# Designs tried in a protein design chat: VHH binders against Flagellar brake protein YcgR (ycgR). Part 109

Target 1, 263 residues: Flagellar brake protein YcgR (ycgR), of Thauera aminoaromatica (c4kar8)
Amino acid sequence: MAELSTPSPASPAPLDGGRGDELEKFTLRGARQILQLLQDLITHRGLITAHTGGGHSFMTAVLKVDEERGRVVLDPSPDPQANRRALAAPRLTCVTQLDGIRIQFPLVGLGEGQDKGRPALFAPLPAEMLRLQRREFYRLQVPLAHELSCLLKAEDLARKPVEVSARVIDIGAGGVAVVVPTGAAEFVIGGTLPACRLALPDGEPIELDLEVRNLNRQTQRNGTEQLRVGLRFAALPRAADTRIQRYIFKTERALNAKARGGL
Below, E stands for the ipSAE of ESMFold2; O stands for the ipSAE of OpenDDE; V2 stands for 0.75 times the mean of E and O plus 0.25 times the DockQ between their complexes.

## First folded at step 13 (VHH)

Design V56 (from U3 with A33W; framework vhh_7pa5_2; at its last look DockQ between E and O 0.69; V2 from the best seeds 0.77)
Fold by ESMFold2-Fast, scan of step 13:
Structure V56 (fold): chain B 263 residues (1-263), chain A 121 residues (1-121)
Amino acid sequence: as target 1 above (263 residues)
Amino acid sequence: QVQLVESGGGMVQPGGSLRLSCAASGFTFSSYWMSWVRRAPGKGPEWVSTISDSGGSTSYADSVKGRFTISRDNAKNTLYLQMNSLKPEDTALYYCAREYYEDFGPWFDHWGQGTQVTVSS
C-alpha cells in the first residue's frame, strides 16, 4: 500500500461534500427494502466495485442473501492480495448501478468461507443502502478542450510546501477529481489542502479548501505513474457554489445540444 | 441513451490472439475513462484493464500484464483490447464498462452485454 493515513471508521458511511443529512432521504433502512435491492443486484448480475481504502478496490458481485444468518455472500477476488486487504479493512464501500440508479452500501465484519464448496466472502447485511437517481449523483466529465485545472497547495515528502497544477477530469457539486504526476506531492486521505485555486473558463480562479478523499495510481504510456485524486470541497462559499453549478449546467446543456445536432 | 456494444470474441487455442472492440454511443466518449471487466463461468467479475480519456494512461490486472493491451480511438468512439498469448484461464465473458469517478474512487455506471472468449484446445 501507499504511505497513507487510514480514515477513522466511526462515522456513518463516508459520503460526498458533507451531504450526509441531504442524502438521508435517499437512504434505505428497512430490512425488506434492503433484501429486495440485494436480490435485484443478484438478478441483474450487477458489477460491484468494493473499495477497501487507501485507493484499493476490487470487483465483486452478490452471490446470495442468507436471511436466516443475516448475511450477504459475495464473490471473492481472483487476486489473493485484494481479498487480504478486504478482510483487513474496517469497512468496505460497495458501489454499483441498477437501471441507471447509483447503489452504494457499506459492509463491515467481512469474513471468508465457502458457499457450495467454493470460496466466498461473507458480511452481515448492511443496515443501510444509498439509492440515488442520476440527477442526485451527477458529476460532469470535463471536456478535454476546456483545459480545466486546479492549482493544488500541498506538501512534498519532506513536508515542504509545493504547488501542483492538476488537470480536472470531473466536477460535481461536492468536489472534483484531478490527475497529477506521481511524486509531485504527498497526499494523505483525509488531509486538507488550503487555498487551492480552481480555474473555470470564465473569470478569476476560485479559491477553495479541499479535502483528499481518494487516491488511485495509474501508469502512463511512457512508463511514468500518475495519481487520480478525489477532492471534496471542504468549505464552499455561496458565490463559488453558484459559479461551479453554472459551469456544470452550461456545459451539460452544450453537450446535450451537440448530441441532438448529430455531431 | 448510453450504449456499449462489445464484439470480437470467439474460440481460440491456447497461445492464440483475439482483438475485442467496444462501440460506444449516446455520450461524449472522449470525456470518459473506460475499462474492460470479465466474468468466467461460476466466478465473480474481475477487472482487466483501464484507459484514461486521452489514452495517455493505462493500467492492467497482474494476470494479464504483458499479454493484453488496451487502446482507444476517440474519433471512432471505439475501445479495444488486444489479447495475446491467451490461456484457458482467460475464458470469460468480457464487458466494456464506462468509468465514473467519485471521492471514494472509481466505479462503473454503464456496461455492455459482453462478448464471449473461449480458450480451449
Scores: ipSAE 0.706, ipTM 0.903, lowest interface PAE 1.3, mean pLDDT 85
Fold by OpenDDE, second read of step 14:
Structure V56 (fold): chain B 263 residues (1-263), chain A 121 residues (1-121)
Amino acid sequence: as target 1 above (263 residues)
Amino acid sequence: QVQLVESGGGMVQPGGSLRLSCAASGFTFSSYWMSWVRRAPGKGPEWVSTISDSGGSTSYADSVKGRFTISRDNAKNTLYLQMNSLKPEDTALYYCAREYYEDFGPWFDHWGQGTQVTVSS
């Protein structure tokens, strides 16, 4: 009777792909700290975006922390479909800010019920909360004047290889967000785009692999549609990372100087 | 310091119109996507509309599509929401919010104190 070794439960996917070790120092795991941070979110009426996967999200807020039952109480969405998606999701990724600091935390085991006669969502307390204070994790909104672009190697609906020049709208150490015309290519969440080229102002384009993580449709003034695409760096050489960080730092400094009236 | 200040709220009858404004300061407004979100009494918050940095692209929640129009004036650092054909269910505190779009999707890193919109007979 060969003892079927129960496959060890897959370690929960890191909150941010590929930089798990670097993020550990910003991750709160203490029960008291987590409770305090959740209470602070309640006090400040923090608006939380909860991502359910598949490119879907809804807004919520922490209503209550139930320490006795070890659960957090959340506002349900006014959209019943969003709530259904939330309840069906294996994990919610919640993102918000407090005092200018980005806060990210997972919720697992979401349920619905009533709190004081009102509909509510319930989840066990998060096991961890990420509090990002450092500039190294900053996402830069790319100025329109910079005209950053990324050449995406994708496929069309017929699975024919196509190259799409996409405008970069934001950039960070972990990835980029871009805008593309609808129909230019087929993007699949979780899919990899190999050998893409990110153009920075300081030199030759950076070749890199990108993972499609999120899609969002927008309508242009002319009535045409475009897609915002959230892309993660699947593999980034160290030299490329350095260049990206340098660009972000330089640009942020310039923007801040301008905002202060110095330019 | 980043500041967002909403205005233009008030009381209006069903079928009426309002125009909300949001004055932005402390950052390069023209570089950011901006959104409106709202929170009705006794309900959770909901996304209403988003506009691109240039103003060239917009999106709307199904609940407001065809009735609301988001716009911006980057020279004035101001975001707008034109609300037409208002309904009682549009009664809410309306927030102007600065939007980020990361790999996991959109989120808001700053919002104002809100402006109250009340639609009532």
Scores: ipSAE 0.886, ipTM 0.958, lowest interface PAE 0.5, mean pLDDT 91
Fold by ESMFold2, look of step 18:
Formats: structure tokens, sequence, C-alpha cells
Structure V56 (fold): chain B 263 residues (1-263), chain A 121 residues (1-121)
């Protein structure tokens, strides 16, 4: 994933997957805890996705922690463009997992160089690291059979209104990811799509405003191009939030029962 | 518990072919987008390819386009990577990874232990 070309955004990509003050209780700030967690990522050879903003990311890993110099050392991307984006980014958002726990941390002040003859990226140690159990970051992967859709009220390149019916591929408390044909509408990271309609299996569609957070171009087997669009819920009413959480809970329970069901 | 087990690696001469498999268990495989990631000796991890939950959409790193084909069989809970026209630079440990997509973009929440591919003259 997801070194696909994307338009330059009007706003930076998000630095974490939730509200900052609600995440404080999951935030590690102790220097020894941070050093140990980084060392665990080295030991387990953790696969890190580093987000550089504007919908761009690259794969990396922690090579070492240089405690004497107060730095983390990362693998560079084999794609020179990804490395340039990383070095230009004001913040690198790193995300990975360790034993099923989501680990997320920011890096600022990224630089390039050599570590014992090996190309490397360097940054000061992070001042904080986020540890989230599945229940704190969960996004339901929507079963194809549900055919969950979202009607997007967007604009084409001529700035004329257009409606796009998009398949929802995942849904969580804070947003959805959808797929649409490339060229069906103009999507700009940071842009707002007012009065969209999310169709859940029970009840009337939910009217909601969506903010574009990420774009990822993909090709279907028949050669058709499509976009994977990450959308944040803006100003979600409580009743709508309750319906979304109920859908997630019921669907997860049903999927878990099927996966554990015996004949 | 989520389990991803890669197989099908081996030693092959340049120009040869291999087919990698990844057996998935402990989760609803057909609901997840899946990827292959590789780690070459002395280098960091590199994304190789992604396939959608239905198998209807694919994407590839530029270094493998036209040579590698990702596929899946949701009835058998199995992910595949057909690797043709192999080059020495394809030598790596290949991981099967489960994609987790959020509003800030994709990341991987599980991967296997990997299967070794070695391409040498």
Amino acid sequence: as target 1 above (263 residues)
Amino acid sequence: QVQLVESGGGMVQPGGSLRLSCAASGFTFSSYWMSWVRRAPGKGPEWVSTISDSGGSTSYADSVKGRFTISRDNAKNTLYLQMNSLKPEDTALYYCAREYYEDFGPWFDHWGQGTQVTVSS
C-alpha cells in the first residue's frame, strides 16, 4: 500500500486515527517505556507504514535506537519520491502493530544519511507513543453481501454537482472508506461533501457531511480505474452515531459467531 | 486467532517463475483487503501488491508491474502471488499482510512469518 499518486491536499493528512484528548489515556510518555517499545519493534521486525501527508505513505522499519544521540533510525524507501516526501513532511505518522495492539507514533525533524554504510532516515526519539487495543481502533470490514453504499454529493472537474453511489468497504465510529470509479467526481483531501447519504441495511439512509481524508487509486481486473476514498464523519448527530455503532456491533457479533461456528 | 501462513518460496534462476500462497485462518478472509510485502537482504520492507476483498481491484509496485499477479480464492481462504520473469533483485522474504484502512490511510494489522524467495545465477 499505497504509493499511488494523489492530488496535493488543501489540508494535511490526520496525525492519528481519533480525537487527541480521548486518546490521552492510551498515550505513553515515559522515556523508558518508549525506548522499550521501539526496541520491541526492532526485535519483532515490525512492518511500519509511515504516512507523509497528502495521502502518501511508504513502508519502513526501525533499524535501531541510538539512545546516546537520542535518535531513531529507520529504513528508507526504495522509491526516491517517497523519501523526498518524507523529508519534506512536517510530521511523519508511523503506524504498525505488536501482538495485535496498534502502535502509532509521530516523528518530526526527519533527516537522511548513513548508518554504518547503510542508507537510513533519522529522527529524534518520539516524545509519545499510542497503544490501542482492537476495540479502540476498530473499523468493521463490511461484508460484500451487505452491499453497503454511500451516496456522495460531490462535484465534477467543471465544478458541477454530481452524485456518486460508492460501495462502503469499512466503517468505524469516525468514518468510512469507500470505492468509486476514477473520474466520477473530483475529490480533494480536506474537502467537505455535504448531505451525503449512508445506506445501512435497517432503516432510512443517514444524512451526513463527510470530509475527504485520503485517496488511493486502484485498478480493477477489467482495467477500470477506481479510487479508494477515506472519509471522516463531520458533525455526526447522536442518533446517527448510535445506528452506526449498532450496525457495527451486530455485524461483528454475527461474523464472530460464523467464524467460530462448528458443524 | 488470526493466522497467516506463507508458502511456495524457494530457489530459482533468473527468468524463472514461482507461485506463493498464503493460508488465512481465524478471521473472515473475504472481508479484508490483502497485500504482499517483501524484505530484501540489507534493505527495508517494500510493498509489492494489494488486492481488494472481492478480488476485483489490484495494484502493484512499479518494480513488479507486468511480472507479478496477485489473486485470491475466498472459498479456500487463500491469497496468491504469481511471480514471473524473476530477477536477482526479487530475492527477499515475502510476507502476506492483512490491510486495515482508516481515514488517514492504510496500514497492516497482521502479517505472517514470510516465505523466502531466492533468485540467483
Scores: ipSAE 0.701, ipTM 0.907, lowest interface PAE 1.1, mean pLDDT 86
ESMFold2, look of step 15: ipSAE 0.689; ipTM 0.899
ESMFold2 (binder alone), look of step 15: mean pLDDT 85; pTM 0.852
OpenDDE, look of step 15: ipSAE 0.880; ipTM 0.958
ESMFold2 (binder alone), look of step 18: mean pLDDT 85; pTM 0.853
OpenDDE, look of step 18: ipSAE 0.879; ipTM 0.957

Design V64 (from U3 with S31F; framework vhh_7pa5_2; at its last look DockQ between E and O 0.36; V2 from the best seeds 0.62)
Fold by ESMFold2, look of step 15:
Structure V64 (fold): chain B 263 residues (1-263), chain A 121 residues (1-121)
Amino acid sequence: as target 1 above (263 residues)
Amino acid sequence: QVQLVESGGGMVQPGGSLRLSCAASGFTFSFYAMSWVRRAPGKGPEWVSTISDSGGSTSYADSVKGRFTISRDNAKNTLYLQMNSLKPEDTALYYCAREYYEDFGPWFDHWGQGTQVTVSS
C-alpha cells in the first residue's frame, strides 16, 4: 500500500449500504472480544493498512491497548503528510489479517500524542470489529480464457433501459467486479440492477439482482477508458450460491495445480 | 496454500548493496500487485515499494527512492528488491506482501516471515 498506488484520482462515494446485513454474523461487538482481538494483533505483530479516504492509506500496527482509558494506540506513519491526513479523516478503515482471517475495524476520533516518549496515534476502542474467513472475502481473479460475462440491466444517461454485457474480472462469495466502457450506462453507488444474468461456464445463466458498491475509472494502456463496477449479490438462492462457490473452487484448484508445476 | 518466502538478507556495510528475493507459490503470481514492507527494530511497519501485476508500473517510498528498485519475474514467480547505497536506517525485517484489492482500496491479505537486513559498520 502506497499513498500513490492509485493509478487515477479517486473520489468514491461511501459504500455503506446493504452489505452490512450479510456481514453482521461476522461482527464482534463485545468489549472483551474486541480487547482480545486487538491484543492478538499486538502479539502476532499484524501489518495493518489504514485507509484515510480519497485513495490514501498508510501502514500501521497496534502498539498497545489502554483498557483503563478505553483507547487503542497505533504507530504513526514516518510520512508526516500521511499522519496529517489520518488526523483530518473522519474515519480510518483498518484492515489486516490474522491466521488467514480478514480483520477490519473503524477508528474515529484519532488524535496524536506520545507513548513512553515516542510519537503515537490514539483512538477510542472500536465499537465493532469484523472477522471474515477467507471464503467470505476471497475474490477469484477470473482467467481471460473463461470469458465470464454478466448481462447488466441498467439505464443509459437518458434514463432509458439498456442492457450491457460486462466482462467479469473477479468473483467471490458476495459479488463480482466487472468492466464496461465509460458511458455505456449510468451507475449509482447503492443502486440495484434487477434481473441481471451471470454466465458461468456450466449450465444456464444465473438470474440475480446486483447492487452497485463501487465505481472506479480506468485508463487502459491503449488509452481506452473503462469503468470498473463492483457489484454485490442480493439475496442469492441457495442453488445459485452453490454454483458460484463450485466455480470458484474448481477454478482455484486448477490455477493452483498450474502454479505447482502443472499437475 | 499461499506461500511467500523472502531471502537475500544479511549483514552489510553502509553504502553496500543487497538483492532480496521473494518466491511465491500456491497462487497465480501474475494476477497480483506485490509490495515490500519493512519493520525496523522498535518501530512500526513502513511501506517500501509496490509493483503492478504486469510489472508495468512501480512506486516507492520517499526514503528509498533512487536507491531501491523493485522488479518481478512472472515466469519464475519471483519478486525482487535491489537495494543500493544502504544506510543504517534501512536496517529492518523486510516482508514480501500480496496486494488484495477491495472497495476501500488495496490491503495485504498475505505476507511472508521476512528476511533480515542489517546495515552496520
Scores: ipSAE 0.560, ipTM 0.859, lowest interface PAE 1.8, mean pLDDT 83
Fold by ESMFold2-Fast, scan of step 13:
Structure V64 (fold): chain B 263 residues (1-263), chain A 121 residues (1-121)
Amino acid sequence: as target 1 above (263 residues)
Amino acid sequence: QVQLVESGGGMVQPGGSLRLSCAASGFTFSFYAMSWVRRAPGKGPEWVSTISDSGGSTSYADSVKGRFTISRDNAKNTLYLQMNSLKPEDTALYYCAREYYEDFGPWFDHWGQGTQVTVSS
């Protein structure tokens, strides 16, 4: 078998989930603000997940901020392979929380070395950091019993139209995540799926245009592969937005009531 | 308000066993994948294990495969980590963490204060 590289995928969605303009108001770009937030992560010993691409990530933490050299110092992974993937990655997506607030920042130009005699990773200070309240990033994990589905209008490998019924695994104000069997359809990051149909309880399916934001291949315990597709709502009508928010609110309330033993 | 409270840590000899527990409150526990993360003295955090919301899927770091078993009881809002054949390198503060999935992948939006495990002779 030829070891020919596959064609480059379409330009990836922004690391912040493709909501660049909407997230600008939550983005810190001031050097002093960035330095202070990084120091807060050190003080609170924040657990950071660093995504290196291709579904790979590792745990890290900020060890120190080197203002003199304009660098952040991070704990390396105990897994040498994870460190090699990180060093080879063009960009890391770092995510953590501070007091329930999501904090996300990119790191570019990662290097390795020593800090006070112990291994460390180094990167230039990030140019930006996101701070999001739960309401801005919250996604309801859809109960399996709800059998929530979205009929996707996509294309197969031959670019022929296909309809795929996908199970909705989470839903939020900005979109849904669905799972589909590997090979059921072809998805291109940034591509639009027109006139898809979201089936919510109590009413007609909602017709929506969906934009593909991310793709993640997952292997289940039985070895079955499935594709997780992140989809953004495009041109969402207010009536549809209201029904989606109502579903999220009602479902969360019902689950809170159930967690109390029905009281 | 989300709370995760770890317990069950302690001192054990190499080859010994411990069972860690994590009591969850303030959210619908059965909706979230849960993980164990540890931080050893002078080292960074290391992911240990994850269990899906239903308990139907589990995954482990290579360093603990075959020795640790993650489980959950959704009726009791409790996460467990059974640790067998403990080694000195397992000495760490163990955190219970709640997984949240975003476009870039999973991350942890909450974790507890941790429970200390010390393996020494």
Scores: ipSAE 0.742, ipTM 0.912, lowest interface PAE 1.1, mean pLDDT 83
Fold by OpenDDE, second read of step 14:
Structure V64 (fold): chain B 263 residues (1-263), chain A 121 residues (1-121)
Amino acid sequence: as target 1 above (263 residues)
Amino acid sequence: QVQLVESGGGMVQPGGSLRLSCAASGFTFSFYAMSWVRRAPGKGPEWVSTISDSGGSTSYADSVKGRFTISRDNAKNTLYLQMNSLKPEDTALYYCAREYYEDFGPWFDHWGQGTQVTVSS
């Protein structure tokens, strides 16, 4: 009688696969803390964006926390198609804010039913919730007017070298997020893109190696498909780091000054 | 501090029109895509419309397409939603929301208190 070793439940994929270690200090795993935070979201009527994968998302809200059953109750979308996608998704990535703090949590095992005679979505309580203050992961959303770009040295589907000019969406000390046209190149998570060129407004492009950390295919609401690529700086010379930091700092200052009505 | 203040809601008859406004402060308004989201009584929230930072691109939910028009005045830090041919189904609390993009996709990192729109005969 061979004891079929029940495969150990696969550890839930980290909320942000590429920065797991850095995010640990901001991740809540305590049951009481999670319950409290969910309750706070209810109290404040937090608007939640739930990502179902494939570039799709829908709006929801936490309606109730059922502690006895260990589940969270969510508003379904008014769009039946969105609900179908949600139910078919192996995992929802939920993101919202509370008091200016970003809150992100996964939901697994989504089901539909009724709560007090109204349609509702149900999921087990999240195992973890990420609470991040924007300042902690200092990622500057790059203004479109700055037109930051990164020349990516990648491969196409035929493994032929291709250069792709990508728009930089956000930049931090650790990397950049870029958007590329769908089909422009093949990206592999964990893959390295060598000798890429990051264009900053202050001078010549910076040559650097980039590691692919995240890939998200998004269909824009206008029907245009774009691939968002999260890239980590694999090797950044000190001089380049300084330039990047300077750019970020200068841009943030300018944004803040403008926000204050000074410029 | 980021602030979004909606206005222009009210009661209107079916087929009527309303114009919502959102006054933005505490951030560089012209650097962000902005959206309208609504929540009807007893229903979940839904996205209504988005406009790019420059105003050059707009998108709409199918439920409001052809009836609603999103616009912005970056000089005035104001977002607008022109709503025409209003239906009872459009009854909701309307939120102005700032859109943010991350690796996993777009989400709203700030929204206002909302303005109530009621369409009833």
Scores: ipSAE 0.867, ipTM 0.958, lowest interface PAE 0.5, mean pLDDT 88
ESMFold2 (binder alone), look of step 15: mean pLDDT 84; pTM 0.843
OpenDDE, look of step 15: ipSAE 0.865; ipTM 0.954

Design V67 (from U3 with S31R; framework vhh_7pa5_2; at its last look DockQ between E and O 0.58; V2 from the best seeds 0.71)
Fold by OpenDDE, second read of step 14:
Structure V67 (fold): chain B 263 residues (1-263), chain A 121 residues (1-121)
Amino acid sequence: as target 1 above (263 residues)
Amino acid sequence: QVQLVESGGGMVQPGGSLRLSCAASGFTFSRYAMSWVRRAPGKGPEWVSTISDSGGSTSYADSVKGRFTISRDNAKNTLYLQMNSLKPEDTALYYCAREYYEDFGPWFDHWGQGTQVTVSS
């Protein structure tokens, strides 16, 4: 009688696979903390965006926390198609804010049912919740007027080296998000793009290695498909880091000043 | 501090029209896509419409397409929702929301207190 070793439940994939170590300090894993945070979301009627993958999302809210059953109750979408997608998704990525703090958590094992005679979605309590204060992971949305660009050294589908000029849409201490035309190059998550060039307004381009962390296909309203690529600075010289930080700081100040009715 | 203040809600008869406004402050309004989200009684929240930062692109939920028009005045830091041919199903609390894009997709990082729209005969 061979004891079929029940495969150990696969550890839930980290919320952000590539930044796991840095995000750990902001990740809640305590059951009590998670319950409290979910309760706070209920109290404050937090609007949650639930991502189902494939570029699809729907709005939801936490209705109830059922501690006895170890489950969270969510509002279903008024769109039946969205609910179908949600139920078919292996994982939901839920994101919201509370008091200006970004909250992100995964839900796995979504089901539908009724709560007090009303349609509801049910999921086991999240194993972890990420609570990020803006300052720590601040990504500057790059003003269009700055026209920041990154020359990416990538490969095409034939593995031929290609250079792609990408618009930088956001920048932080840890990396950049860029937009490239669909089909311009083949990107692989976890892949390194060596000797790329980040163009800042303050001087010569910065040469740096970039790691592909995220790929999102976006269809613009005009029907044009673009690929958003999240890139991490793989190796950033100190001088380059300083320049990037200076740019971010200067730009933020300028934006804030303008927002306050300054120049 | 980011602030979004909705106004223009009220009671209207079916087939009527309303114009919602959202006054934005505490951030560079012209740099963010803005959206309207609504929550009807006893229902989950629903995305209604989004407008790009420049106002050059707009999108609508199928439920409101052809009836609602989102617009913005960046000089006034104001978002608008023109609602025509209102239906009882449009009864909801309407939120102005700032849209933010991350690797996993768009979400709303700020929203107001909402303005109540009631469509009833």
Scores: ipSAE 0.876, ipTM 0.960, lowest interface PAE 0.5, mean pLDDT 88
Fold by ESMFold2-Fast, scan of step 13:
Structure V67 (fold): chain B 263 residues (1-263), chain A 121 residues (1-121)
Amino acid sequence: as target 1 above (263 residues)
Amino acid sequence: QVQLVESGGGMVQPGGSLRLSCAASGFTFSRYAMSWVRRAPGKGPEWVSTISDSGGSTSYADSVKGRFTISRDNAKNTLYLQMNSLKPEDTALYYCAREYYEDFGPWFDHWGQGTQVTVSS
């Protein structure tokens, strides 16, 4: 996978104190439920992406669940550097899907060893697993025909204010992802971009504050670099939230109709 | 209903070539980055290559750089992987996968059943 920037360790706390209780209803904490879900991932040969921090990730899968020792055994990466990064990481964020459900869980205390004579990674069983239905994690991939853009108020390399018109490539209830020409502005994970303007169809641009959540640099075939920026809605008025949700719902309905053959 | 159907696998000798195809349906193909992932017997999954939604950006695992080429035809909702100079180590089930992007980074929210590639003398 392409490498991504990780969230800054100095990222500011959320306005509500970073409770995280919004995800509680989707979180499994029962040991039997966790064991069963991990076993289901083995049975269905789930493709897992493990994020190791520093913008790094690798593909893995669950090989075995050792209930008596409270451990999960994972396939190592064929890239030795990825395995070294994983072993050095304080935490892995593992993400996959099963039957259309997004499954996410942390692994802490990763070690290396062997399973049946082959290299393997192992970790204590996760204390929690997140299960999200599609509607809960859904992000609309924005159709090119909609020409959806966001005017970002950011800073250049010299910390001078600049305005950058960025193409919106996806949008959800919590934020947008945009593409910015490389060098147009400097972005810091956890930084706030105030008074940005999101241009949705059917009305005036929405003025909102955005927080930088992730950065991913991509090189185009012609050698030009572009920056993909993930942005969280830092504060969203009810009217703006309603317009965004209406846009997502309407566009998803149209895309679903197309997927079913237009009827 | 999202569907990804791989084809084009088979048996080849070392040094041979194969072109894999992935037929996508049930979503707006032109708006998603797509990837190839493989799983060899007795090994875990390995990411092989990714192509952006427009086809303007590509990336490859070090093990396949210079030998494999990913491409797409958005008018036909089809993803391709041209595999040249095949090695026994390329023997695997090859999956077409749809990339989904979250604040922690990319992951795959859908993949197909896979197509088998066997490289042997």
Scores: ipSAE 0.758, ipTM 0.915, lowest interface PAE 1.0, mean pLDDT 83
Fold by ESMFold2, look of step 15:
Structure V67 (fold): chain B 263 residues (1-263), chain A 121 residues (1-121)
Amino acid sequence: as target 1 above (263 residues)
Amino acid sequence: QVQLVESGGGMVQPGGSLRLSCAASGFTFSRYAMSWVRRAPGKGPEWVSTISDSGGSTSYADSVKGRFTISRDNAKNTLYLQMNSLKPEDTALYYCAREYYEDFGPWFDHWGQGTQVTVSS
């Protein structure tokens, strides 16, 4: 039996997988709007990162929009393996920026061919495109000196309750990323961690319900393994949201002041 | 406002060397991984090299490995690319790009105007 490389899902995948419902208000679905935005990317020579899943990506750009055939034309990677991964992937997550605005769109049904005698990748026009201002996707890289931590109420290998103090490495409007030692707990993507406690520098810890959105195993230079856990805020109370936003604002302002004052 | 300004490009013979610089401003440079990306005539963009925020980890495209060295000086907010043993295939506009990480992986949320490198006899 032959190898199968082109799965055909019945419906488009969400733009951001883990934040699709929060991002709906920033999603463009009009055909005219999508064509204009793709044309703007062509005009400004946008540098696009196309993610194929499994931690793999390649650089590309929109070469043209073929309105008659309803297709977008992309540059292939100079790495043949990246092109093979792209063609086998059920979807690409394309992300770039235009004038400080994050532009993201899915492509499904990617195929290979030629455009004016040159190799090219083709896909149907995306049915949707996401436009986010910096504040809507911003994640503050937490200064090490702040020693921000989050107490996670998770489960061990035997599915028994365990509490893990995790270092917060970034924080944004929708969640945090933390690191924990490998084996400190078992995390399941989609799982909920109720009543976790986020410790900010000022005030009492904030009680938060968190949802696991991604897991990434990382090896440090000394060979020690740790787990990066991406966590989404669930049903965040307004008071907690206000404290988090104030922390981000104050920290960003302090970091910007140091950058200016260091000259 | 984030700004990235590349310099150091020019014309060089095959086998020659160039050193590119990228001056960063408007953000905390030392907190971001940084990359070089290039766009050759008639071709799409190509990732060249990445350096971690501390400078402790580097990676390179196979086409430049062993010939190019990425480095950074966090005290001077400057990214560098030392390019040795240059080939005509290295002719491109070279961009300094800031990595931004999401759950699907890294992407570039800012880049400069680029500096032209031309390798020709």
Scores: ipSAE 0.634, ipTM 0.884, lowest interface PAE 1.5, mean pLDDT 83
ESMFold2 (binder alone), look of step 15: mean pLDDT 84; pTM 0.838
OpenDDE, look of step 15: ipSAE 0.866; ipTM 0.955

